VHH binders against NAD-dependent protein deacetylase sir-2.4 (sir-2.4). Designs and how they scored, part 17

Target 1, 292 residues: NAD-dependent protein deacetylase sir-2.4 (sir-2.4), of Caenorhabditis elegans (q95q89)
Amino acid sequence: MTSVYESLLSDYPDKGVIGKPEIRDTETEIIEKLRTLYNHFVQAKQTGKPIFVLIGAGVSTGSKLPDFRGKQGVWTLQAEGKHAEGVDFQVARPGVSHKSILALHKAGYIKTIITQNVDGLDRKVGIPVEDLIEVHGNLFLEVCQSCFSEYVREEIVMSVGLCPTGRNCEGNKRTGRSCRGKLRDATLDWDTEISLNHLDRIRKAWKQTSHLLCIGTSLEIIPMGSLPLDAKSKGIKTTTINYQETAHEKIVETAIHADVKLILYSLCNALGVNVDLGDDLPDEVPIPLKIS

## First folded at step 4 (VHH)

Design t2 (framework vhh_5c3l_4)
Fold by ESMFold2-Fast, scan of step 4:
Structure t2 (fold): chain B 292 residues (1-292), chain A 125 residues (1-125)
Amino acid sequence: as target 1 above (292 residues)
Amino acid sequence: QVQLQESGGGLVQPGGSLRLSCAASGFTFSSYAMSWVRQAPGKGLEVVSDISWSGGSTTYADSVKGRFTISRDNAKNTLYLQMNSLKPEDTAVYYCAADYLGFSEYTSPSEYDYRGPGTQVTVSS
């Protein structure tokens, strides 16, 4: 039951602000804020400048995984000498939030997606890897240090910090000779620098972006937590969806304090975007947004 | 309002040393990758050195590797370039540049978010 991720990380004292109270917007407040967000999505499609998305742990709470800084979050409970409960990472499956984000991406409203989550669910739901930046890595991923070939595993890679796993690359060089490079984990530790490739992709995404949407993240950890500041410097407005007050709430255009699943599914419904739920039923009815 | 201001340039003899400073204001300095870029007379812009937002990662152009050291002080919002064993070919205007997240090997100097007015470095025999 207990996740092993927190046990793999180095000791790090500054985890940002934890345990902030939850704020719950009224239905009237949600409708007003969702209408503003809806207008940004419509404008993004009209201008050909899609929505830029930042995902945090709050997107995966619908998959029965704990967040980090919420009332029942990993760091919040650790500070109290307790352990967060949830399903194992190997058992977790993409939820309504992941499926809604995928549907918005397929419909052309969203292009570049940064996920801070290491659970691999954004990749598993089917977001194309060319548009997905797993900025803190993926617990199921090994990478060859020589040729950069990726190996997606069914079980968690039991290390972080870009350390050798003890496995060797199974790929061949263009000459037909074996690569024989060493494999490493793909998950960052607290002191591991973000990939220059990922940073370059984020920089390029800003040039084609009309709006920043931060979903289920407290924005406490830099550099990703500072994306709303970068957006502001570029004249781009930000919307946040999070129950807790984020680190940059006062500078964002719209802060929605509501369930991530509810807002994303309601937005898809308002845009006429079909969400492929498979055998899953949404646990919430979409908010009826009167557009016309 | 974002501002970058370089200082520490001047005339120096071959083999000498200079330390450039860049004072930053109007943005969250600790969230930005920083670079020193230079333009020699009659040449295009060259990226000399990059430093990540935390200072944990640095890169250097082959032309300066082993001679120059980039560093930052996030508490003082200041970027530094220590230049040792200076050569006549190091003569250029040196610019402090900021980009929110940093750069890859393919990043063009024109892709920087912000750039200072530059400081002249002249290495003469």
Scores: ipSAE 0.000, ipTM 0.323, lowest interface PAE 11.2, mean pLDDT 82

Design t3 (framework vhh_brivekimig_d4)
Fold by ESMFold2-Fast, scan of step 4:
Structure t3 (fold): chain B 292 residues (1-292), chain A 125 residues (1-125)
Amino acid sequence: as target 1 above (292 residues)
Amino acid sequence: EVQLVESGGGVVQPGGSLRLSCAASGFTFSSYAMSWVRQAPGKGPEWVSSISWSGGSTLYADSVKGRFTISRDNSKNTLYLQMNSLRPEDTALYYCAADYLGFSEYTSPSEYDYSSQGTLVTVSS
C-alpha cells in the first residue's frame, strides 16, 4: 500500500499545501486548452524537440492508488487522523494514463519523462529506462553501490533513504562479472538529495525540448515543483493537467482542470496514436478535436 | 482463453545449444513474472529460472547458472530460454509458467497462476 511507503519515510512537517478544492473545466474550455496542447505536440514532432513530461500521483489514481494532496490523499487524510484507501503497491497495475503516455513516447511525441511516483508503474508499463527519470526512486528497485547495476524486484524493498538492503550484487548485467558490491534501496526519504545523474539528465532534456507537460502533480514540493519556473527562464511554455490549482498556475501557458485519463486519451485520439489498452476499458469516450 | 504455447524443443547432442520460446496470449504478459520449470523422466519437477515482469531481474538454479539465459520480449508477449553447454542431465519436459504474485521459485508448474503443456528436450549422444 501507499501507507507502507508513508510508514518508511522519516517524519517531515512541511508537506506542502493539502486539500485544495477541485476545479472542473467545461467541455468548451477543455477543447480550447486541448487544442493548444495538441498544437505543441504537433510542433514538437515537426521540430524534433519532443515534449518533456513531469508525472505526479494523479497519474496513478486510475490504478487505484491514492494521491497525496487531493481531498482523499495520503497527507490530507493523515492530517485528519485517517488512512487513505486503495490497493497495495504489490497488486497495482498501469492504467489508461500510463498506457497513453507510453503510446505518445513510442510515437515520438514525448522523450524524457520524470516521475515523482515511487509505485514503479511508469517503468512497468514499458517506458524505456533511458528516457525515464524515477526522481524519488522506485519501491521495487535495488541498486548496487559499487557498479550501479539495477535490480527490479517483484516485492517492495522495505527501506528508503538509499540504505543497504542486506543483499549483494550478482555481478554486472551486461558482462556477468562478479562485483560483490552491496545493494541499497533506490527510494528517497524527505532529506535525501536527488542524484547528480538525475539532475544532469534533466538539464540535458531542457536543451532538446519545446514544451513542458506536468500531469497529475500539485507542484508543491521542490525541486520538481519548480520545473515550470525553470521552463519560463528558458523560454519554454508549460501545460498542467490537474483538478487542483497548482503552485504555478499564474506562470503556465495552459492549466487544464480535468481528469488526466480523459485528457491523455483524447490527445492520443486526436494525434491518431493507438493506445494498447489490453483488457482495460477507458472510463471516458475521447473528446473529438475538430481540426481544419 | 489463457494460452502459453512452447516451441524450440528437440534432440541435441551434449555440449550443444537450444533455444526455447513461450508465446503468451489471453492475459497481460508484461504484468506477470515468468519462470521455466522442468521435469526429467521418473523424477520430480525442478525450478530452472525466473524473470521479473519488466525483465530487469533474473534468477537461476545453481545447476544451470552460467549455461542458461532467461529473457523476454514484452512487445511480442514471448519468453525465451537460451540453453548452452547442454548435458544429458538437462533432458526433461520444460514448462513455462506465469505468476502474478511475483518472483517465484516454485518447483511444480501447477503452483503457478498459468502454465504450459510442456516441450521435450532430449540431450543424447
Scores: ipSAE 0.000, ipTM 0.101, lowest interface PAE 21.2, mean pLDDT 82

Design t4 (framework vhh_7xy4_2)
Fold by ESMFold2-Fast, scan of step 4:
Structure t4 (fold): chain B 292 residues (1-292), chain A 125 residues (1-125)
Amino acid sequence: as target 1 above (292 residues)
Amino acid sequence: QLQLVESGGGLVQPGGSLRLSCAASGFTFSYYAMAWVRQPHGKGLEYIATISYSGGSTYYSDSVKGRFTISRDNAKNTLYLQMNSLKPEDTAMYYCAADYLGFSEYTSPSEYDYKGQGTQVTVSS
């Protein structure tokens, strides 16, 4: 179950603001806000400065994984003495939102994608690892502490906090060399800091940003959640897509309170970007965005 | 409105110690990685040390490893540099620098978002 992740984390009382009421924009409000976002995407393509994307748990709700701070979120229900409903991480599959983000990346609108999710779905959908930063880690990864080789597992790694897993590095199988390093999990605990490699990659991408798009995140976790503050100081405009009010609503240019998959799929449709849905059927049709 | 104010510089003898402080205001200090950089007279900016937003990760230039310690107090919005075993070659203007995200020793000093006005450290010849 999805509750496995919360059981691996340290006992930490400060989980940020939870259980905020959902806001639902009218169709007219969505169309106007989506038009603004569409214009930023067109500009990004024209100027060669891609959209900087920050992903939170709301992107994976379409994959039947709960979010953390929504009304039915993991921390919200835990505070009520309840447990969130969802599928096992091993069963979850990329949804319409993940596939739409991949399509926008393939079309050149998005370059660097930072995900706060530990579910591994952004990697599984096929976003190239050179453009994907799993900033809080990935439950399916073990990493060698000595050579930094990554091991993608079929089952979740049962620890967090960059702790030794009890396994040893297999070395370079092609050359037959044994590393003998210790393997660790790749998932951050509450007090674990983001790796310098990830911070350097984020910093370089951030300097080339035309627009910040925050998708399905409450922006409660620093340092990623405070990106809109830095964006404002540098004259970079932010769009958020989230049912709940984010931590930085007052300073963003556009806050879209709507279903993540609806907005992303509608944006792809408006841009003429084909989304490979495979066997998935979107629950809602794209909102038509009339452009001249 | 973002302001960084360095203090604690002065004249010291070789082998002596100094503690530099940087008081930060006008921004959420705990969201920013912090650094110390220095400029010797007639030379360019030189990286000294960086510290992550929480204080859990630190990086030092080879010239100061084992002698200098960078630290921060997020409750007091203050960055520190403890300088031990000072050498004449440590004589420089020392600057506090802030950037939104953490950096390695490979981050150019000119790439920091914000920098203070500096505090002079002089080690007696």
Scores: ipSAE 0.112, ipTM 0.535, lowest interface PAE 5.3, mean pLDDT 83

Design t5 (framework vhh_5c3l_4)
Fold by ESMFold2-Fast, scan of step 4:
Structure t5 (fold): chain B 292 residues (1-292), chain A 125 residues (1-125)
Amino acid sequence: as target 1 above (292 residues)
Amino acid sequence: QVQLQESGGGLVQPGGSLRLSCAASGFTFSYYAMSWVRQAPGKGLEVVSDISYSGGSTTYADSVKGRFTISRDNAKNTLYLQMNSLKPEDTAVYYCAADYLGFSEYTSPSEYDYRGPGTQVTVSS
């Protein structure tokens, strides 16, 4: 069960707005909004200014992991004295949404991908680590406190807050001597600040951005949830894909209320981008977008 | 409209203290890293101190470390700089600066998203 992550977090009273009603766009509304998004993708490739992507828990619902603020989300059910249903993190595998994002990255439409998810699925699907910012960390990752070497584990690390795990670094210093630094978890607690390295990478990528795409996130967690506010001040337009109204619904250019994997897979189809699904089959047929 | 307004500058004797304030409006203050940047006569811009969006992390230039303290009040949209043991070389125009998710060690003093008009600090007899 996914309840393990929640049990590791500190007690924190303000989890943002939870349990908003789901909005479902009509097919006509989806087509109109998807056409607008398609045009931004075409323009991004033509201008050499890629789409900047922010991922939330809604991207991983197709992997049978619960989101946090949806109707069956972790915080929503916790507020009701209930527990969310889902698979263990070790069992979860990248789905159509992750594979579609990877395909759009490989095709050159998107470059920098920020994920707020700690499930490790964005890394597992094959997004290059130089273009992936796991801004809240990764439950499968340990990092050396001295040399910053990363260790990807088969099982989740049972701590958060950048705490020592009890293991030592197996690497060598530049002098050739053993590092022997202590390993820590790589997952943020509520009070843990985003690393300066991640903030610098985000800032540099942001300066070259044509459009912000927020996928499966309620935008309730600062500072990443506030990207649409900064985008608006700089003349950058935002698209959101989420069933629930986001924290910045009123200021974004396009808010798509539909299934994340349907929209992403349909966008790939419209762009002529091949999605390598392997043994995975999409639950939905792509929406035929007339782009003539 | 974005606005940053510094106050608290003035003339002070060597060894004295001053507290600078910067009032911010027109943007979500709590989402921005904030810095104090100064320009001394005949010198370029120097980042003096930086504070993260939450106030949990701070940095200081070697020239002011141990003497200056940066702080912020996100409820009041205000940035502060407490300056102790002031030296003549601290004489400068002090600017309040904001950068979304930035820190001074990664940002050129001229590349901040927003900067105030500055307040003059003069340390002399």
Scores: ipSAE 0.067, ipTM 0.518, lowest interface PAE 6.2, mean pLDDT 84

Design t6 (framework vhh_brivekimig_d4)
Fold by ESMFold2-Fast, scan of step 4:
Structure t6 (fold): chain B 292 residues (1-292), chain A 125 residues (1-125)
Amino acid sequence: as target 1 above (292 residues)
Amino acid sequence: EVQLVESGGGVVQPGGSLRLSCAASGFTFSYYAMSWVRQAPGKGPEWVSSISYSGGSTLYADSVKGRFTISRDNSKNTLYLQMNSLRPEDTALYYCAADYLGFSEYTSPSEYDYSSQGTLVTVSS
């Protein structure tokens, strides 16, 4: 349950704008906007400057996890004295959106992926860790404070803020001596700084990208919510996919107001990219994009 | 495009105080470590202070430690330098400078990703 995560976070009054109405683009509007996005993907592969991706909670709604700021989101319902419904994080599995992003990454269209989600689903679907920046951490990770070895757990770690968990490192140093390090959680609290390693990787990604794609995020949380401003300063255009109006709607090139999985699956279909869905059935048929 | 606009400079008597402000626009301020660098008349540039992107870490040159305080307000895209117990040797042109995802003690404004035009602080009786 997402209720566990919000209970672990410190008190923080400013959670950004919540509860905005959903906007639903018409099929004609979706086709026009999707054609623009398709052209950016084609150009990215041709120029060797892949798409830079930012993922928010809207990518995981297909995995039966609530978002934070939507009409039925965690913070929205909390402000009303209610609790968001969803499955436990341990039960959640990657959905069509995660699998589509992985397929686009494997096909060379996408390289660096920043996820704001702490659900671990972007890692679980198989996105390589060298290309995945879990910028707010991962609820299933413990990290050794001494050697920085990661421990992927089957159950969520019950703390945030890079705090000791009470467990000790099980690894050995190169010298053959036991590490003796204490394990900490890997999930950021509101006041925890993003790691310098993650920030450096983001800085380097800007030099190798042609386009920013923000998927399922309201762009309300700083500093990640301000990536479209960084893109603009570098002459890089942004596309957003989100039902709600984002914080940067007026400065992005294309704002698609539609179901995330529909747009990503339709994009894969248009690019001829095969998505391994296993036993999952997509809720919608891909929107046909006429390529002239 | 990118701008760093300073204010708060001026003339002050020894022992007085000034607060410098640096308003940032055209980039994601909260990703940048910010620094103050100064250049006194007839001398080379000197690093004064730095603050990390979140404000959680600060560094000070020995010459200003205990007298100056660097701070930032990421909601206002503004960097500050509170200067107390000012001395004649603090007289200089002061620059604010930005280092993307860094935390640097560069002495020259030109070594940073972005820097301001400078504001004059004169400490004289």
Scores: ipSAE 0.012, ipTM 0.373, lowest interface PAE 8.7, mean pLDDT 83

Design t7 (framework vhh_7zox_3)
Fold by ESMFold2-Fast, scan of step 4:
Structure t7 (fold): chain B 292 residues (1-292), chain A 124 residues (1-124)
Amino acid sequence: as target 1 above (292 residues)
Amino acid sequence: DVQLVESGGGLVQPGGSLRLSCVASGFTFSSYAMGWVRQAPGKGLEWVSDIYSGGSTGYADSVKGRFAISRDNAKNTLYLQMNRLKPEDTAVYYCAADYLGFSEYTSPSEYDYAGQGTQVTVSS
């Protein structure tokens, strides 16, 4: 089992459309679409309306984690009675995609980042928590039910659905007395509601954006998957980066069918944004853009 | 399989009351802003009321003090209690859902989800 997450979830009949064929854009198509995206990034910084980012499982495939709805995705293979290949969440590390997103955030092009991933990699790469919304939670996070203090663990919490973990809070109440509240997991099950705090943060951030970038997500899970519909109604244009056709392909301005890390790293290169890769090497060299 | 199924419309005398209901299925109801919009004969779409996931409510000036919006997240149901109805309240009433809240639209179809509409007639 690549991860235990899928076994912790309750049985849910509608997992969205799975197993769509992969589409691969030509280099010419990628360059044209990437130039359009580059122009949106330049405009966002100039106007003070940063790019709003929605992340799905495709961002973490470079970290050797499977996606959920691709040809070799977790739900696709589960429907066939098979198991997805990859590494466990506990050994996964941020990849080129995560590092590129962090670099774009640090450079002021991106502000609010919603991640649908529970792998904790967006937090681990160093995206500030004030700008990161882990909308489905984080497998490495426990929260005190009494004082709401967060505990980031090195190993995954073996429950979902905001259930007690058996551990107690080690913090103090604002009155200075020991809290000793019970800790719960922070990861949503299929029927767990998104927190009102997360919804409020999303609504506030949405006011200041002119462009939505959906990275590595099939857009099959509501409500986050419906963001491109709301964007269109408000004159906000959407770009998607995904090998599979997304649920909202027909209404987005630009759909890029290419490797997520290639597109993000190429965009950073075109913008003159330095990405701290450490000892990591991208599988492909950046695609050069003719910029004037 | 998203559905918004409305009920409670009909004919009522001026000064009377009606309660509209909207049963939602196929999406995470509690996460959506829910609301009522109406279209009177020969007029454009008018926002009537909304209620956000946190319970915050808004009302059009024309209905303040007479209408009350509420939601039951356990039943995935939206309500509109309409009191002291006036002939000017005659319209097709649409239940609508929108993740980021209600905007000025010209058609119910511009919301993320909308019901089929229910007729409210205030007259003899």
Scores: ipSAE 0.005, ipTM 0.240, lowest interface PAE 9.8, mean pLDDT 83

Design t8 (framework vhh_8dlx_2)
Fold by ESMFold2-Fast, scan of step 4:
Parts: sequence; C-alpha cells; structure tokens
Structure t8 (fold): chain B 292 residues (1-292), chain A 124 residues (1-124)
Amino acid sequence: as target 1 above (292 residues)
Amino acid sequence: EVQLVESGGGVVQPGRSLRLSCAASGFTFSSYAMHWVRQAPGKGLEWIGNIYYSGSTFYNPSLKSLVTISRDDSTNTLYLQMNSLRAEDTAIYYCAADYLGFSEYTSPSEYDYWGKGTLVTVSS
C-alpha cells in the first residue's frame, strides 16, 4: 500500500494540483497522436539521439498501485479523508507498461529513464541501472553511509529522508577491517534534495535528447516537472501520456489522454518491437497504425 | 525570450559592501540553479557560487567568507551580497542559469543562459 509510504513522509501541505478531471481521447485522436509519437521514435533511432523518458505513478497503476494525484490517487483521497486501494509494494510486479519501456530501451529507442516512482518496479523489470535514475529513490534500497554499497531488500525499508535504518554494513574497508558503517534508506522525503550524482547524470543525458516523453506524471513537482519547459527553450518537443491535464499542457507538442499501457504496447507493435509479457495479458489489443 | 539582467555594479571603495541583483525572465526561474561567475581583467572565469532550486547554496571555498547568494522566486531575482571588498574583487560579474546544474559537475561553458555582466570596480 502507498499508505505505508505516505505515512513515512513528513507533513507537507502543498502536494501540487490534485483531483483534476480525467480526459479520454477518442480512438481517432489517439491514432493521430500516436502517429506523431511513432515518428519521433523513428527519428530518434535514425539520428542516434534517443528518446528521454520521465516516469510517474501512472506507469505503475497496471501493477495495482494507486497514483498520487488522479481521481483515486493517494493525495486526492487523503484530502477527502479516504484511503487509496491497491496492493502493497512487496506484492507489486512490473506490468505491461514497464515491460514495454524495457523493450523500447533494448531496441535502442530509449536510453535514459528517470523514474519518480519509489516502488522499485523500473529496476525490477530489468532496466540497466546505468540508464535508470530513481530520482526520488527506491523503498527497497539501503545504502552504506561510509562505503556507499547498496543493499537490495525483499521488504521495504521503513524509513525515508536518507536516515539511519539501524542496520550496519557488512563490507570490508581497504585495510581489510570490517566497514561497520551505518546503513541509511535511499528514499527522499519532501525536504530531501536530489543527489548531485543523479542531477549530473540527467544533465549529461539531456544534452543528447531528441524528444521528451513524460509517462503517467502530472508534472507538478520541481525540478523534474519543469523538463517540458526546458525542452521548449531548447527546441525539443514533448509528448505526455496521462489521463489528467498535466501542469504543462499549453507547451507540449502532443498530450495523449489514454491508458499508459495501451499507448506503450501499441507503440511497440507499430515499431516492430517485441515485448516479453510472460504471464501478463494486455487489456486491449494494439492500435493498428498504417505506416504509409 | 530568455533574459538575465545584472545590476548594482559600479565604483566602490575598499572595505565597503555591495549587493548585485540579477533579474530573470522567459524561463521557470524557480526550477533552475542560479550561478554567480566573475572575470577579473586579464583573467579567466572564476565561479563564485550557486543556489539550487531548493535554496541550498554552494560557494567557491576561496570566496565563502566574503559572499552570500540568495534568491527571491516571487520576483524571479537572484542576489549576490559582497562584504569587505578588495581591489582584487574588481571584475565583471555575471549571473547564469543552469537547469539542474552544479558547478562541480557542470562547467561554465555548459550553463544554459548567461547575463551580459555588470562591472564592479573596487578603487580608492
């Protein structure tokens, strides 16, 4: 449950705009917008400038985790004195959306993926860590304060804000003595700054971007939510996939108001990219695109 | 159109204080790291410090005791407070904007936007 994560966070009254109405594009609108996105993917591969991806909570709704600002989102329901429905983070598994993003990465269309989600699903699906930036952290990670070794846990770490967890590092120092450094959580609180290492990695990858794709995010949190503004200033066009109007609808080239997994799976199908779904079945068949 | 306009420069006597301002427009100021950089006559660029979107400040260690950087996101204005000015502080002072930038990781040549600079002359 996301209620576990929200209970770990500091009290913070300003959660951005919540509970906006859902917009649902018609099939004709989706096809035209998806054609535009398809053309950007083809161009990215031809020019060697990959698509830059920003992921929000809407990518994980197919994994039965609630989003935060949608009509049934965690913050929206909290403001109404209600609780969001979903599975807990230990039970959640990567869905069709995560698998589609992985397939697009493997095919060379996408390189750098920033996820704002703390659920760890982007890492679990197999996106290479050198191309994945978990910008708000990961609830399943502990990090040694002394040697910076990462510990991936089966259960969530019950702490946020880069605080000591009570566990000790079992690694060895250069001298051969036990490290015994204190372990901390890897998940940001509202007042925790994004790491300088992550900011540097984002900055360097951003310079090689042909197109920005924002998936399942309201774009309400700075600085990541401001990527479309920076893109516009540099002549880079943005596509958003979100049922709700994002903070930057006025400046994006294409705003697709549809189910994330439908758009991503349809895009993979149109590009001839195979998605390994395993036991997962998409709710809908891919939307056919005529590529004439 | 993106603009950064520095102001507050001029001739100042040694030992005095001076506050520079940088007025920003045409971009989402509150989401950018903002930098102060100076160039003394005949020298290269010297990074003074920056302030993140979060308000956290980082300074060149050689200048930390002499300067304070602040920002006002409601007016899109960056400030540099300088104290105990010396002749060696004579320089053109630039403000610069860098989306997610930090001086240790982002060289000045990589900053997104630059002002035209304001001259500070410290002279008796």
Scores: ipSAE 0.027, ipTM 0.523, lowest interface PAE 7.0, mean pLDDT 84

Design u1 (framework vhh_7qbe_3)
Fold by ESMFold2-Fast, scan of step 4:
Structure u1 (fold): chain B 292 residues (1-292), chain A 120 residues (1-120)
Amino acid sequence: as target 1 above (292 residues)
Amino acid sequence: QLQLVESGGGLVQAGGSLRLSCTASGFTYAMGWFRQGPGKEREFVASISWSGGSTYYADSVKGRFTISRDNAKNTLYLQMNSLKSEDTAVYYCAADLYGWTDSPYEYDYWGKGTRVTVSS
């Protein structure tokens, strides 16, 4: 549960701006903005410079997990002396938004994906780890401090801050290779530094992209919240999809104030990208986009 | 746009000390100092993470220079002790939103530099 994660974090007063009002674009506004985003996706594939994606908690609301800074978000309700409702992280499953992002990645429109979410859903949906940067970590992941082998667990690791979990590295079981390193959690606390490997991958991604797409994030937490500033410095335009005004709304090319799953599913539909939804259905039908 | 302003440079005798300062107009994740001597390319000196928990130094300055930061003032410092003639250079403050690097071509934000001259 989200409450478990928040209880593992150290106390930190500056959680960014919380509780901003929701803005809801009209269907006409959505179509106009989605057409601009569609054109960036087409251009990205044509030029071999795929879309660079930043994911926040708004992507996982369709998985019945609360966001952090929305009206019913974890930090917003905590400031009011309340508790956010949601499912246990261990029962949460990838939703329409995750499946749409995966489909866009498989189709070659998206390459590097940064997720700020610790829920593990971006990895669980099947985004390849070589293209996925879990920048704040993953509650289901343990890492060997010596050989850096990753262990994906079925239950959440009850620790944050890159601390020893009490387990030892199993080595390479197939080859009998010995490693007795200590395992640590892979989830950052507020004061934990982001992995240098992750930061290097982000720097390299900028050289390979034509557009930044920020999905379901308030952009309040640095350094990831500052990606639109870096994009601007590199001549790269940004689109945001979020109900609340983001920290960088004034400098982005397009700010879409609508449901994340609606926009992503509509974009897939417009691009002719098939999304394997299984039993999941969006609340809304895809918005038709005239592409002529 | 982020601006970095260096200060504290000047003329100092070999064996002396100087403290450089760099004030940022906004938040940065990692900050560092680079220097460029006459007829040389820009080289890494030291870097520090936002929390101050991680610091990195070029081998030529280890034990003599100390990097620190005051986030309340958005200010980076370089305390330079036991200065040598080889430390003569223009010192540049650099900022990165994506962590530490010793490559001058990877930093996105740079100050205009402050000159340090070490006389023998």
Scores: ipSAE 0.012, ipTM 0.467, lowest interface PAE 8.2, mean pLDDT 83

Design u2 (framework vhh_7qbe_3)
Fold by ESMFold2-Fast, scan of step 4:
Structure u2 (fold): chain B 292 residues (1-292), chain A 122 residues (1-122)
Amino acid sequence: as target 1 above (292 residues)
Amino acid sequence: QLQLVESGGGLVQAGGSLRLSCTASGFTYAMGWFRQGPGKEREFVASISWSGGSTYYADSVKGRFTISRDNAKNTLYLQMNSLKSEDTAVYYCAADYYGWSDYTSPSEYDYWGKGTRVTVSS
């Protein structure tokens, strides 16, 4: 049995702009833009106002999962009557990008992380749940409707829209209480509203934020795609890392058109942050950054 | 920066109807209408979530006013029926990029229009 997230979603016509051409910054352009980003990271740690991060599907392409709106993205190929290439969600593992983000979080440069991805990889890599907002949910989670206990599954939950899964709550292990609650999926459909708890956490994160970093997202999906607009209204500058032009390219301070893992790994190297790669080897050597 | 422009205000007889519009320069997650009458504090009128799945109304307008939105046009509407002299006020459009715990509090909205005046005469 294969899992196909896009087939679980309801029919929704407005998927945002798809199939934009890729832009590739020169090495000189990357170095200049990366230096600007490096300076924001240094200042964030010095001022105690960490970087606020928004993650999109481009972070998971290093895990052999397709993005949605890129040239080989799910919606782009669907519009052409084709299917995107990639591994199943159950097989995907956190890559260099996820591990780099975790390392930057552990080092105190990043605090609140919003992920738009439903692949569960940001949770699997070890980002603490108190600092992780899975804003569109997680395909590997079921939640009890009565007691709100979370069940992390090995296989994806074959349902979206916060619908009953047919499974029952197993009760509270600590208290020995039997719960009669029914389990539901934890993944949003197009018209499912974002949790008020998640929205409150996002609003509060701005108070202690020095900079917004949007990684591997086209910024086409609302409301998260509007984060750079909210940042600008608060006097906070935004950096984007994406091959395609984002919806808010003209209002951000720095738009880096390069491979996400290259930029993140190079940033970690420049900051002296150790990335625990385990069995993974980086596909690319870090860009040397002269700091002065 | 997000800008909100209200329109549709004017003079109307008691018992009449009026439709207010508010056009945003970009997308907003939740939107609402507030009003301030002569010698009164700014008060909540109605609010609506992005999908239109959640709507809230002040008791004084419930059943008479209808809030709606057209996301393709980035436009919020307030259909005002059975207008009363007490509805006379400057009507303000409010918006936010994120949800709130209380959709009825003015302090929860980050973006505001300049207002449009509604006068209900006897």
Scores: ipSAE 0.011, ipTM 0.442, lowest interface PAE 9.3, mean pLDDT 83

